# VHH binders against Putative inactive neutral ceramidase B (ASAH2B), part 14

Target 1, 165 residues: Putative inactive neutral ceramidase B (ASAH2B), of Homo sapiens (Human) (p0c7u1)
Amino acid sequence: MRQHRQFMDRTHYLLTFSSSETLLRLLLRIVDRAPKGRTFGDVLQPAKPEYRVGEVAEVIFVGANPKNSVQNQTHQTFLTVEKYEATSTSWQIVCNDASWETRFYWHKGLLGLSNATVEWHIPDTAQPGIYRIRYFGHNRKQDILKPAVILSFEGTSPAFEVVTI
Below, E stands for the ipSAE of ESMFold2; O stands for the ipSAE of OpenDDE; V2 stands for 0.75 times the mean of E and O plus 0.25 times the DockQ between their complexes.

## First folded at step 12 (VHH; framework vhh_8k46_1)

Design u5 (from r5 with S105Q; at its last look DockQ between E and O 0.82; V2 from the best seeds 0.00; counts 0 for: pae E 3.7 > 2)
Fold by OpenDDE, look of step 12:
Structure u5 (fold): chain B 165 residues (1-165), chain A 121 residues (1-121)
Amino acid sequence: as target 1 above (165 residues)
Amino acid sequence: AVQLQASGGGFVQPGGSLRLSCAASGFTFSSYAMGWFRQAPGKEREFVSWISWRGGSTYYADSVKGRFTISRDNSKNTVYLQMNSLRAEDTATYYCAAEDLYYSQGKYDYWGQGTQVTVSS
């Protein structure tokens, strides 16, 4: 069974929805939406190009409801921190959503929009190198008179460098 | 136009040293990681060394570790390969290449012309 760290839903329930928005939400149920011209997993805010150990790298993605991922085992984690290995020309996972160094925040927006924020609290012991953050999610799609479909998606941040102090 | 121009190759005896340079132009040098590769006759091109865009990280093939040192000067748009304790098996044409890791496609975007290194008694 999949083990995930707790995610924080920072939805402000006190957001005043217009009556029309509320009705639309009811009618459409919890269908995930991406902003116009975007798709799930797209990076909305990249990490800085460079971090020092002890700093916090942050990436914001176009998100979807994390609950969707409970029903689908395509991904075993909501996030990874990966380090580039030049000798093998590959990315190696150094952290996931179970790591103490990472945080996953889901921010619910209006009309099915949402953001996923991934933080990596770069440990002092982190090795200098090139890193990236990936986000793994599932979006709920439901057409009228059709059963809901859960689709998997992935997001990958631009790479950033970690340097020592 | 993008250019990577390698230089510094030559003939050396075993145990000798050479310093290769690769001068880059036509792209934002500091945005690219740089690598050195080599190809001996009848063999495939192989990885030699790599340096991150800001020089904070370096990698070496096992065969050259402790003998070769990669460095870069972004103010001069140049990457270097200091080769010490050269061996006959280091004989090859050496190539520099530029890699965009910001949106890594797992490939090098630009390749330079080779410079010949010959290690022989």
Scores: ipSAE 0.777, ipTM 0.902, lowest interface PAE 0.6, mean pLDDT 90
Fold by ESMFold2, look of step 12:
Structure u5 (fold): chain B 165 residues (1-165), chain A 121 residues (1-121)
Amino acid sequence: as target 1 above (165 residues)
Amino acid sequence: AVQLQASGGGFVQPGGSLRLSCAASGFTFSSYAMGWFRQAPGKEREFVSWISWRGGSTYYADSVKGRFTISRDNSKNTVYLQMNSLRAEDTATYYCAAEDLYYSQGKYDYWGQGTQVTVSS
């Protein structure tokens, strides 16, 4: 259910077409906020330490409205799954948000808070190894008396191991 | 205090075998990936082998593939390097190192004192 009583002092304005349209536009002004002591892209829930092929790895990040990324830059990658290559001490991207095995869910909370959930549905063909999940987003920041700005951020999960069943 | 004690080095003829051990204490061994490195006099330290914290994934330098095998026993807090078909160019001090990939990426937090391997006629 919607909180229909939150505009009780302006109810007569809502009963006209012009006042209703103005109030609706105010309701669409949503800014992104991070929980106290955290920043956008921080990991709220890490993946489990170990998965078997066929399982689902899940990471939850402090999120921001996905539309900010669309308006700021078209076709930008917003998640990756990376595999550790120990011989070069580097990470290689093995799939991204365009891959069939990844899922992205945005969960809007109150007062500009939100979570971004990234799932990796580990294919049966995945190689054993050490993996991580990264999230790339944009938050909308509005200071009092200043124009809103769009800022980029990223989050990186702690690593986890994939093993063969 | 954290300690990594490498052992099992020695003198061996070409074509011979050695098994190195690295005993760990002072940290949660099963939460760390483990690496073996080597350094010959006048050369840079080089990567030899690596094993994930559960042992499900391993890597080897090209120069040792097929000859060396890394393994670990988390109940004994020990990582091993089985070295077969040894060659003169394998002569070096061998070091074990521990890497926490959970929060620290691409860095080895702890290093052992090393054990000498000498391959000669």
Scores: ipSAE 0.292, ipTM 0.698, lowest interface PAE 3.7, mean pLDDT 83
ESMFold2 (binder alone), look of step 12: mean pLDDT 82; pTM 0.817

Design u6 (from r5 with S104G; at its last look DockQ between E and O 0.81; V2 from the best seeds 0.00; counts 0 for: pae E 3.4 > 2)
Fold by OpenDDE, look of step 12:
Structure u6 (fold): chain B 165 residues (1-165), chain A 121 residues (1-121)
Amino acid sequence: as target 1 above (165 residues)
Amino acid sequence: AVQLQASGGGFVQPGGSLRLSCAASGFTFSSYAMGWFRQAPGKEREFVSWISWRGGSTYYADSVKGRFTISRDNSKNTVYLQMNSLRAEDTATYYCAAEDLYYGSGKYDYWGQGTQVTVSS
């Protein structure tokens, strides 16, 4: 079963829906959209190249409505923190969205746009190494006169190093 | 042009020591993790050691742990492999390689020419 941690919707509804946005929403239902030239899971803001233990790593992705993931269990988590293992040349999961060290924020934008922010509160006990953050989501696609389709996507941050103090 | 030039190989008796160097040019050295590999005659190339781009993390093959030490000097664009307590089974051509982990390609982008290490009585 998917273990989801509480995500926060930081949508500041201060944006008065323009009449056009309201009409579009009415016509298209809530369809997820990516910015022009981007796709879901794209990194909008990478993590810093280096962090010390005790700091907070943050990555912002092109997101989609987290509710879509409730209907589709392709992914077991919204996020992972992964550490590189040079001996096996592989990435190992050290945290997911159920971890106390992680935070997932979904920010709703206009016209179906949204961002997903992943935070990793790097514990003091974190091992030095190379890490990355991944985001797993589902976007709702609606074609005219067709049933809505839920598509899975994933994003991967550029890697960053964690060092000890 | 990208270049990785390994040096420091040679002949040593068992129990001896060598220090390999790999000088890099033609790319942003500090943006790459560096690895050492070795290949003995008739055997496949094997992982020896790895160091992160900032030198904060290192890895070693089990066969060399406690005997080899990897280090780097980004100001000199050089990665080193200090090899102590050398054994006959350490005889191989040693290669340095550069790995871009920023986007998780999982491959080494650049490989140097090998330097021969021979451990024999």
Scores: ipSAE 0.796, ipTM 0.910, lowest interface PAE 0.6, mean pLDDT 91
Fold by ESMFold2, look of step 12:
Structure u6 (fold): chain B 165 residues (1-165), chain A 121 residues (1-121)
Amino acid sequence: as target 1 above (165 residues)
Amino acid sequence: AVQLQASGGGFVQPGGSLRLSCAASGFTFSSYAMGWFRQAPGKEREFVSWISWRGGSTYYADSVKGRFTISRDNSKNTVYLQMNSLRAEDTATYYCAAEDLYYGSGKYDYWGQGTQVTVSS
């Protein structure tokens, strides 16, 4: 009777330790979380109030893993740049993440936190006016003893003005 | 308390000119886009003109384009509407309004009480 069999299967030991630790690491790697007091899509850094054509507008949002949008198979746009139309009191999309002048960056943090950075490289031909940047994402939520769900969210930057002078 | 005080209305003959002023208080004027609207009796309020926070862009209704000019002076918390080549159809009460676009709502938060413009011989 000793304590335990001295020839404990190396594969069993590795699988036992590795599977438990791997499962925890996998859950932490695929879980999206927002900072305390925030929700996904909240603006962490707004754009400046004003830009000239040729400058770069930048907004940082509370983000989530962009693979969630791919896995969702929604053919989602990650971002839009929208211009205000005062006559109709509405916002019109002028470009998106497929446009040559936009950039989308995801910055993975610890413990499921992440940021999404959106840049708009304002073309020299941009019309003067009021603009905003929107971010569209999906977060993975896992409640204890329940299947994971993918939830959509969106963030909207404070507006800013583009001038040509 | 927020106040938008429109002034400069009156009686004018067709082809004449008027300049409306709208003085603002009780809010950060330079953070608001400003609009002018008008309403004749029995008609719906209609958009006339709009100007961005710093005046970098403007919009006009087709019916007034080329005749009216909107401007603002943020140091005086005032928006203006220069109305030239006035027509009888321009007769209405003119209202100024302030729109906070910082969060992208697209709604006019504050409205003035209006000033009457009457174009007749």
Scores: ipSAE 0.337, ipTM 0.727, lowest interface PAE 3.4, mean pLDDT 83
ESMFold2 (binder alone), look of step 12: mean pLDDT 83; pTM 0.834

## First folded at step 13 (VHH; framework vhh_8k46_1)

Design w1 (from r5 with S104K; at its last fold request DockQ between E and O 0.86; V2 from the best seeds 0.00; counts 0 for: pae E 3.5 > 2)
Fold by OpenDDE, look of step 13:
Structure w1 (fold): chain B 165 residues (1-165), chain A 121 residues (1-121)
Amino acid sequence: as target 1 above (165 residues)
Amino acid sequence: AVQLQASGGGFVQPGGSLRLSCAASGFTFSSYAMGWFRQAPGKEREFVSWISWRGGSTYYADSVKGRFTISRDNSKNTVYLQMNSLRAEDTATYYCAAEDLYYKSGKYDYWGQGTQVTVSS
């Protein structure tokens, strides 16, 4: 039985919050925010165009608190690694967040901003081909005098190629 | 203007060989995966072969595996299809197409004009 991979919060606890952020947290429940001009699931750092087997593919997304996904499980996984099948012109899931080859890191930022980092430790047995990484999350939206709403979102990395050594 | 110009088709006997070429222009060739398709009279267009941006990955229809070889030369903006051991059932109009898999998939953005391949004794 494979253990479900846990996300890792790499936020330093020593981060001092501004008084304004503290006040906002006091007034508003923790709300997820995307950077200006961005939306949840947007790619902040794409993978390299090419990897060799044994390397680590990494993608950084605009993230949201993973705890939101526990409350609302629209998605069954935080991430997928998908391989392109040219014959069917479709993407096939080869890994998810329960896979040994994947890592999911949540980095909490300021004022509700956060990043999600997905790593795929490309196994030596990986087949050459075109791959992509997807991120699935939920963001908490809170409007004034309204109940919090949990919204689902997804992100998809640009594709990258895996080659043999 | 985007252009895909296929060439190399012709008449061959069964067991013969042909090499198709598809010259691309008007777009960043190295950013696109390339595919070959064929359409026989009265039949639907079918997938033949596919090659990734740098040629590191290839796919073939089962019907052509072991007989056809796809390759590309990005310095020449050209994709090739070496067809060996040709059969009568390989008779078709062959098309090259360009696919942007970086952001999208399952759609070929550009299609070339067909080149006729006729395999007959």
Scores: ipSAE 0.803, ipTM 0.914, lowest interface PAE 0.6, mean pLDDT 91
Fold by ESMFold2, look of step 13:
Structure w1 (fold): chain B 165 residues (1-165), chain A 121 residues (1-121)
Amino acid sequence: as target 1 above (165 residues)
Amino acid sequence: AVQLQASGGGFVQPGGSLRLSCAASGFTFSSYAMGWFRQAPGKEREFVSWISWRGGSTYYADSVKGRFTISRDNSKNTVYLQMNSLRAEDTATYYCAAEDLYYKSGKYDYWGQGTQVTVSS
């Protein structure tokens, strides 16, 4: 492919962009944004309405940099899979991000946008029932000349049914 | 207009059976989980049974397990409660209710008017 004049191009790059590029990279690194008309934790792709055991349930959320959650001193889990208990009208956590059957992927977009993909690899032993996937994140917000603020948010998938047949 | 119309109640001797029906209209029935509740005079309304929107999962109160069976027919927009081995303590008004679990739990959006079940010698 074409060779560029790397010595002159690199020297120009460093002299003209070194401090501004550093500032831009720091701003992109420390600022999370949600798409227009959406908020952090909104569902971009819901789970299918029904799964068999052994299938993979997948939900995609409006996300934020997961490093914000590591930096938060009141650390929370990234995700839960919950089963509905109709007798108490409540949701029971059946696994979380530490479970072998869940996966969490963060996909960085442009200018602070990102999404989070949560997968639940439904074990063959899962009980039939109504389930949901929840995502817990933290977004970094920083106005010019102010201290950064870490804000928690959560997203909840539409419920789906797991069957054993 | 949304309606949940419960029927099939009546008077029955202990040990007898009844089948309750709850016909739904005015909403997408197959997208709702369905519950049966009962209330005897002077008592709190209590949970009886529940069925998922496709019928793959059911729950029962301990007091009715093994005696009552919930089912649904989405082609008829109807949920059923088969009640066997009835006891005097089963005497109550029975209500059906529809629950949207999409983003919330524990909120039944629609309630039927109820049907009376009376178990007496």
Scores: ipSAE 0.418, ipTM 0.775, lowest interface PAE 2.7, mean pLDDT 83
ESMFold2 (binder alone), look of step 13: mean pLDDT 82; pTM 0.819
ESMFold2, fold request of step 14: ipSAE 0.323, 0.127, 0.187; ipTM 0.719, 0.561, 0.625
ESMFold2 (binder alone), fold request of step 14: mean pLDDT 82, 82, 83; pTM 0.822, 0.827, 0.827
OpenDDE, fold request of step 14: ipSAE 0.769, 0.769, 0.768; ipTM 0.900, 0.900, 0.900

Design w2 (from r5 with G56K; at its last look DockQ between E and O 0.67; V2 from the best seeds 0.00; counts 0 for: pae E 3.8 > 2)
Fold by OpenDDE, look of step 13:
Structure w2 (fold): chain B 165 residues (1-165), chain A 121 residues (1-121)
Amino acid sequence: as target 1 above (165 residues)
Amino acid sequence: AVQLQASGGGFVQPGGSLRLSCAASGFTFSSYAMGWFRQAPGKEREFVSWISWRGKSTYYADSVKGRFTISRDNSKNTVYLQMNSLRAEDTATYYCAAEDLYYSSGKYDYWGQGTQVTVSS
């Protein structure tokens, strides 16, 4: 029903690349990288443990270039907001990247590093409960003298509580 | 060692009240959501009530909604179930369980021993 929301790149500063980085890009093309000891989808900044309705929940993930997902649609959305249902002990999707309440920002870093920021503008009508934010992406892997491979990944935030008061 | 010790069960007449307690030890109680379950003879274990780790959110089975109240005191590592207007169909063994909802799905990591509740005239 709703069009896929365009992601935004908040990185508006000019990046100067070293000669070595330029050479690497030339040799390996554009590849995504995760920070050392991290993997794509890892949470870099979790949401606060508690939010009130009307507030904005934010999670930052280890990201990859969103363009990778255009060619490989393993995931139908870049993000979900999910609510826990205690009766069924399951998580139910309440929002995705097409929802008016969500925002997806991709922040390009150096040497293939990037972050994905997911915001959930918690509506006043949101039901109190436990929620989480998930991130879905694709990373581009390029080995020397090999074709590029696009891999899917997922990230899940720690849960947080939404309250009315 | 992790322990969940439920207490407060007993025999009551229909319309009566009981207060169950579940004392937790051996884990960070405040990091876990807590649930109450019950199992009647010959029946499957069923969800009764749930409370978030911060105590701000609660859920109830439809069968107990308006009659039961779940609460917790993190300073005492205890979760409670106030049961009012008890009915014969509430007769069951009641179990307390701890759920790590922070990082995982709806999995209860720890279960306590049951406490028997019998509602009969």
Scores: ipSAE 0.826, ipTM 0.923, lowest interface PAE 0.6, mean pLDDT 91
Fold by ESMFold2, look of step 13:
Structure w2 (fold): chain B 165 residues (1-165), chain A 121 residues (1-121)
Amino acid sequence: as target 1 above (165 residues)
Amino acid sequence: AVQLQASGGGFVQPGGSLRLSCAASGFTFSSYAMGWFRQAPGKEREFVSWISWRGKSTYYADSVKGRFTISRDNSKNTVYLQMNSLRAEDTATYYCAAEDLYYSSGKYDYWGQGTQVTVSS
């Protein structure tokens, strides 16, 4: 009678599929990826348009492994909170990642994706005005037939207002 | 297609008042912060006042604090500058400008043609 090679084909497919997935998982454990149509530092969730002092402003960015930032950079700032000065059309840093009122959380996702969440716990003494949150990171990139590289990136939140009351 | 049409300037004596208006079209006005600037002949343009896109934050140059009040009406796409207790040194062409802070540009994207304010006895 006619013999089907179903078992061998099935086993070959499973081994091929499993090997490819394992290699993909190993590669993506080492490198950072951004979601399709996005780049590192893009804002995934902006702050609310307005906060009162004492509230928490939160921004979520397309992130990368924060370990990458320690590889080749000695003067690290992961985040800044900046206040707009309209008289000079400029932004002034009011605090950074070393400040007690900021929090940084990195959330590892699937297949090299990750998010960086920045919180600013707005002090009761904060000046009313226009603020933004910036995020500074480094992603690990592996191109075909090239050594992996560490690339810097930054993200900037849309501005939001802080009011007293 | 963007227009910022400033009006309300004129001749006033010291101590008088004027109200400037700047009507906007061709862009989403409520997404922009608005500023007023002035320039006298032979002088550099100087900042006068600024208001956030929702009108909740304002800034004033020291030289005009307590005398000038900036406001906006997003339903009319218009920003205003109420100028009281005018002085000779307030004589200038006044310009309105629009700034998109949502994308954190840090610069004014659109400028009006200006309206002349002359304060003299």
Scores: ipSAE 0.273, ipTM 0.688, lowest interface PAE 3.8, mean pLDDT 83
ESMFold2 (binder alone), look of step 13: mean pLDDT 82; pTM 0.822

Design w3 (from r5 with S31R; at its last look DockQ between E and O 0.75; V2 from the best seeds 0.00; counts 0 for: pae E 4.4 > 2)
Fold by ESMFold2, look of step 13:
Structure w3 (fold): chain B 165 residues (1-165), chain A 121 residues (1-121)
Amino acid sequence: as target 1 above (165 residues)
Amino acid sequence: AVQLQASGGGFVQPGGSLRLSCAASGFTFSRYAMGWFRQAPGKEREFVSWISWRGGSTYYADSVKGRFTISRDNSKNTVYLQMNSLRAEDTATYYCAAEDLYYSSGKYDYWGQGTQVTVSS
């Protein structure tokens, strides 16, 4: 079938599919998909286990079109960098996507797949401690003959340690 | 089976020193942050000290800063609490605890049975 598809031009290919199969394939071009066996927000590339101040921490997540988040009310930013506070056993936000030391990149792939890359350019003033990076997104899901649904999701990196020289 | 065995407690005069040890087994110690807590009779359990899984970061309760030092030896699966300049108000049962920050639990997964520290003249 792979060779037959490559040999047959697109017009003949479309004419040999049923209308419902053709519509499904076209619909998949306008929605978000996660790779098989994954879900939105899953970590594809974790941060290294340790960084020094001045280095760049990078995490890559299964992503979705950021337009979905802009078009909907959210109480979360696209990303946060959080530091563990052992005295309260809680995570505290130290910066977000509006901070000058963070970068957010969305990389559109094929067939609705995409990645979200988050970088934290660790400032020289960062306190030593345990940190994590979180990603907040929205995916667009549309089944055939049903209305589109925008679903929120989040991803959380494995924690990493920031140390000073 | 997970075990956290705290030891090294005892009776000591004010101004004295003790070193507590907490030996871990049944889990991958080097992937856990470790904490020390204490509870005196009639009081709630309180945080004493915490150390990151690589030992690069530590925290102390204000009441013990400058007197207590937490450390760990991942090759021996052991966390320590060096307690100097002990005071009567340090009298308590001391507990060690382990937490896995990878999954962002925000709570301690394992607790030791504790060791008694009594500071009295």
Scores: ipSAE 0.234, ipTM 0.653, lowest interface PAE 4.4, mean pLDDT 83
Fold by OpenDDE, look of step 13:
Structure w3 (fold): chain B 165 residues (1-165), chain A 121 residues (1-121)
Amino acid sequence: as target 1 above (165 residues)
Amino acid sequence: AVQLQASGGGFVQPGGSLRLSCAASGFTFSRYAMGWFRQAPGKEREFVSWISWRGGSTYYADSVKGRFTISRDNSKNTVYLQMNSLRAEDTATYYCAAEDLYYSSGKYDYWGQGTQVTVSS
């Protein structure tokens, strides 16, 4: 129904790249990287265990350049907010990146590192329950003398509870 | 060892009340949502009620809504099912189950032994 929401880069400071980083970029082009011991989609900062309606749930993931997803649309959305349904023991999507109550921020780091921040501005009308936030992205992998490969990845936050009181 | 021990079942007349308890041990109780299920003879196991890890959220099957109340006491590692206005169709073996929703896809990790509830005149 609505157009894909534009992601925001909150990194407004000028990054100075070392000569080595510049050379690496020249040689390998733009490559996404995950922190050591991490993979794309990993949760760096989980949501709080509990939120009240009207609050903002936030999750930070190991991210990749959102531009990668423009060329490869394995995922239809960058994010989902999902509610647990106990009767069916399943997770139901209640919001995506086109929802008014969600925000997606990409924070570019150094040497291909980046974070994705997902916010869910919990509406007053939100039903109490257990929720989670998911992140969907694509990372660019480039080996020397090989064509770049775009890989899809997913991240899922730990669940959190929304309460009215 | 993980244990879920259900108790409180018994024989009651229609319109009567029972309170089931399920005592948990061997795992971090407060991290798990808890559910009650029941199975009548010749029927499949069915969902009865569910409560979140902090008790802030509850769910009920339509068949028991308004009659049953699920609660928990994390200090006692126990989940309860207050059953009021019992009906003959509530006759079943009731099971307590623990669900890790922190990273979970929605499966119950632990199941207790059943406690029999018989509602008959």
Scores: ipSAE 0.748, ipTM 0.891, lowest interface PAE 0.6, mean pLDDT 90
ESMFold2 (binder alone), look of step 13: mean pLDDT 82; pTM 0.820

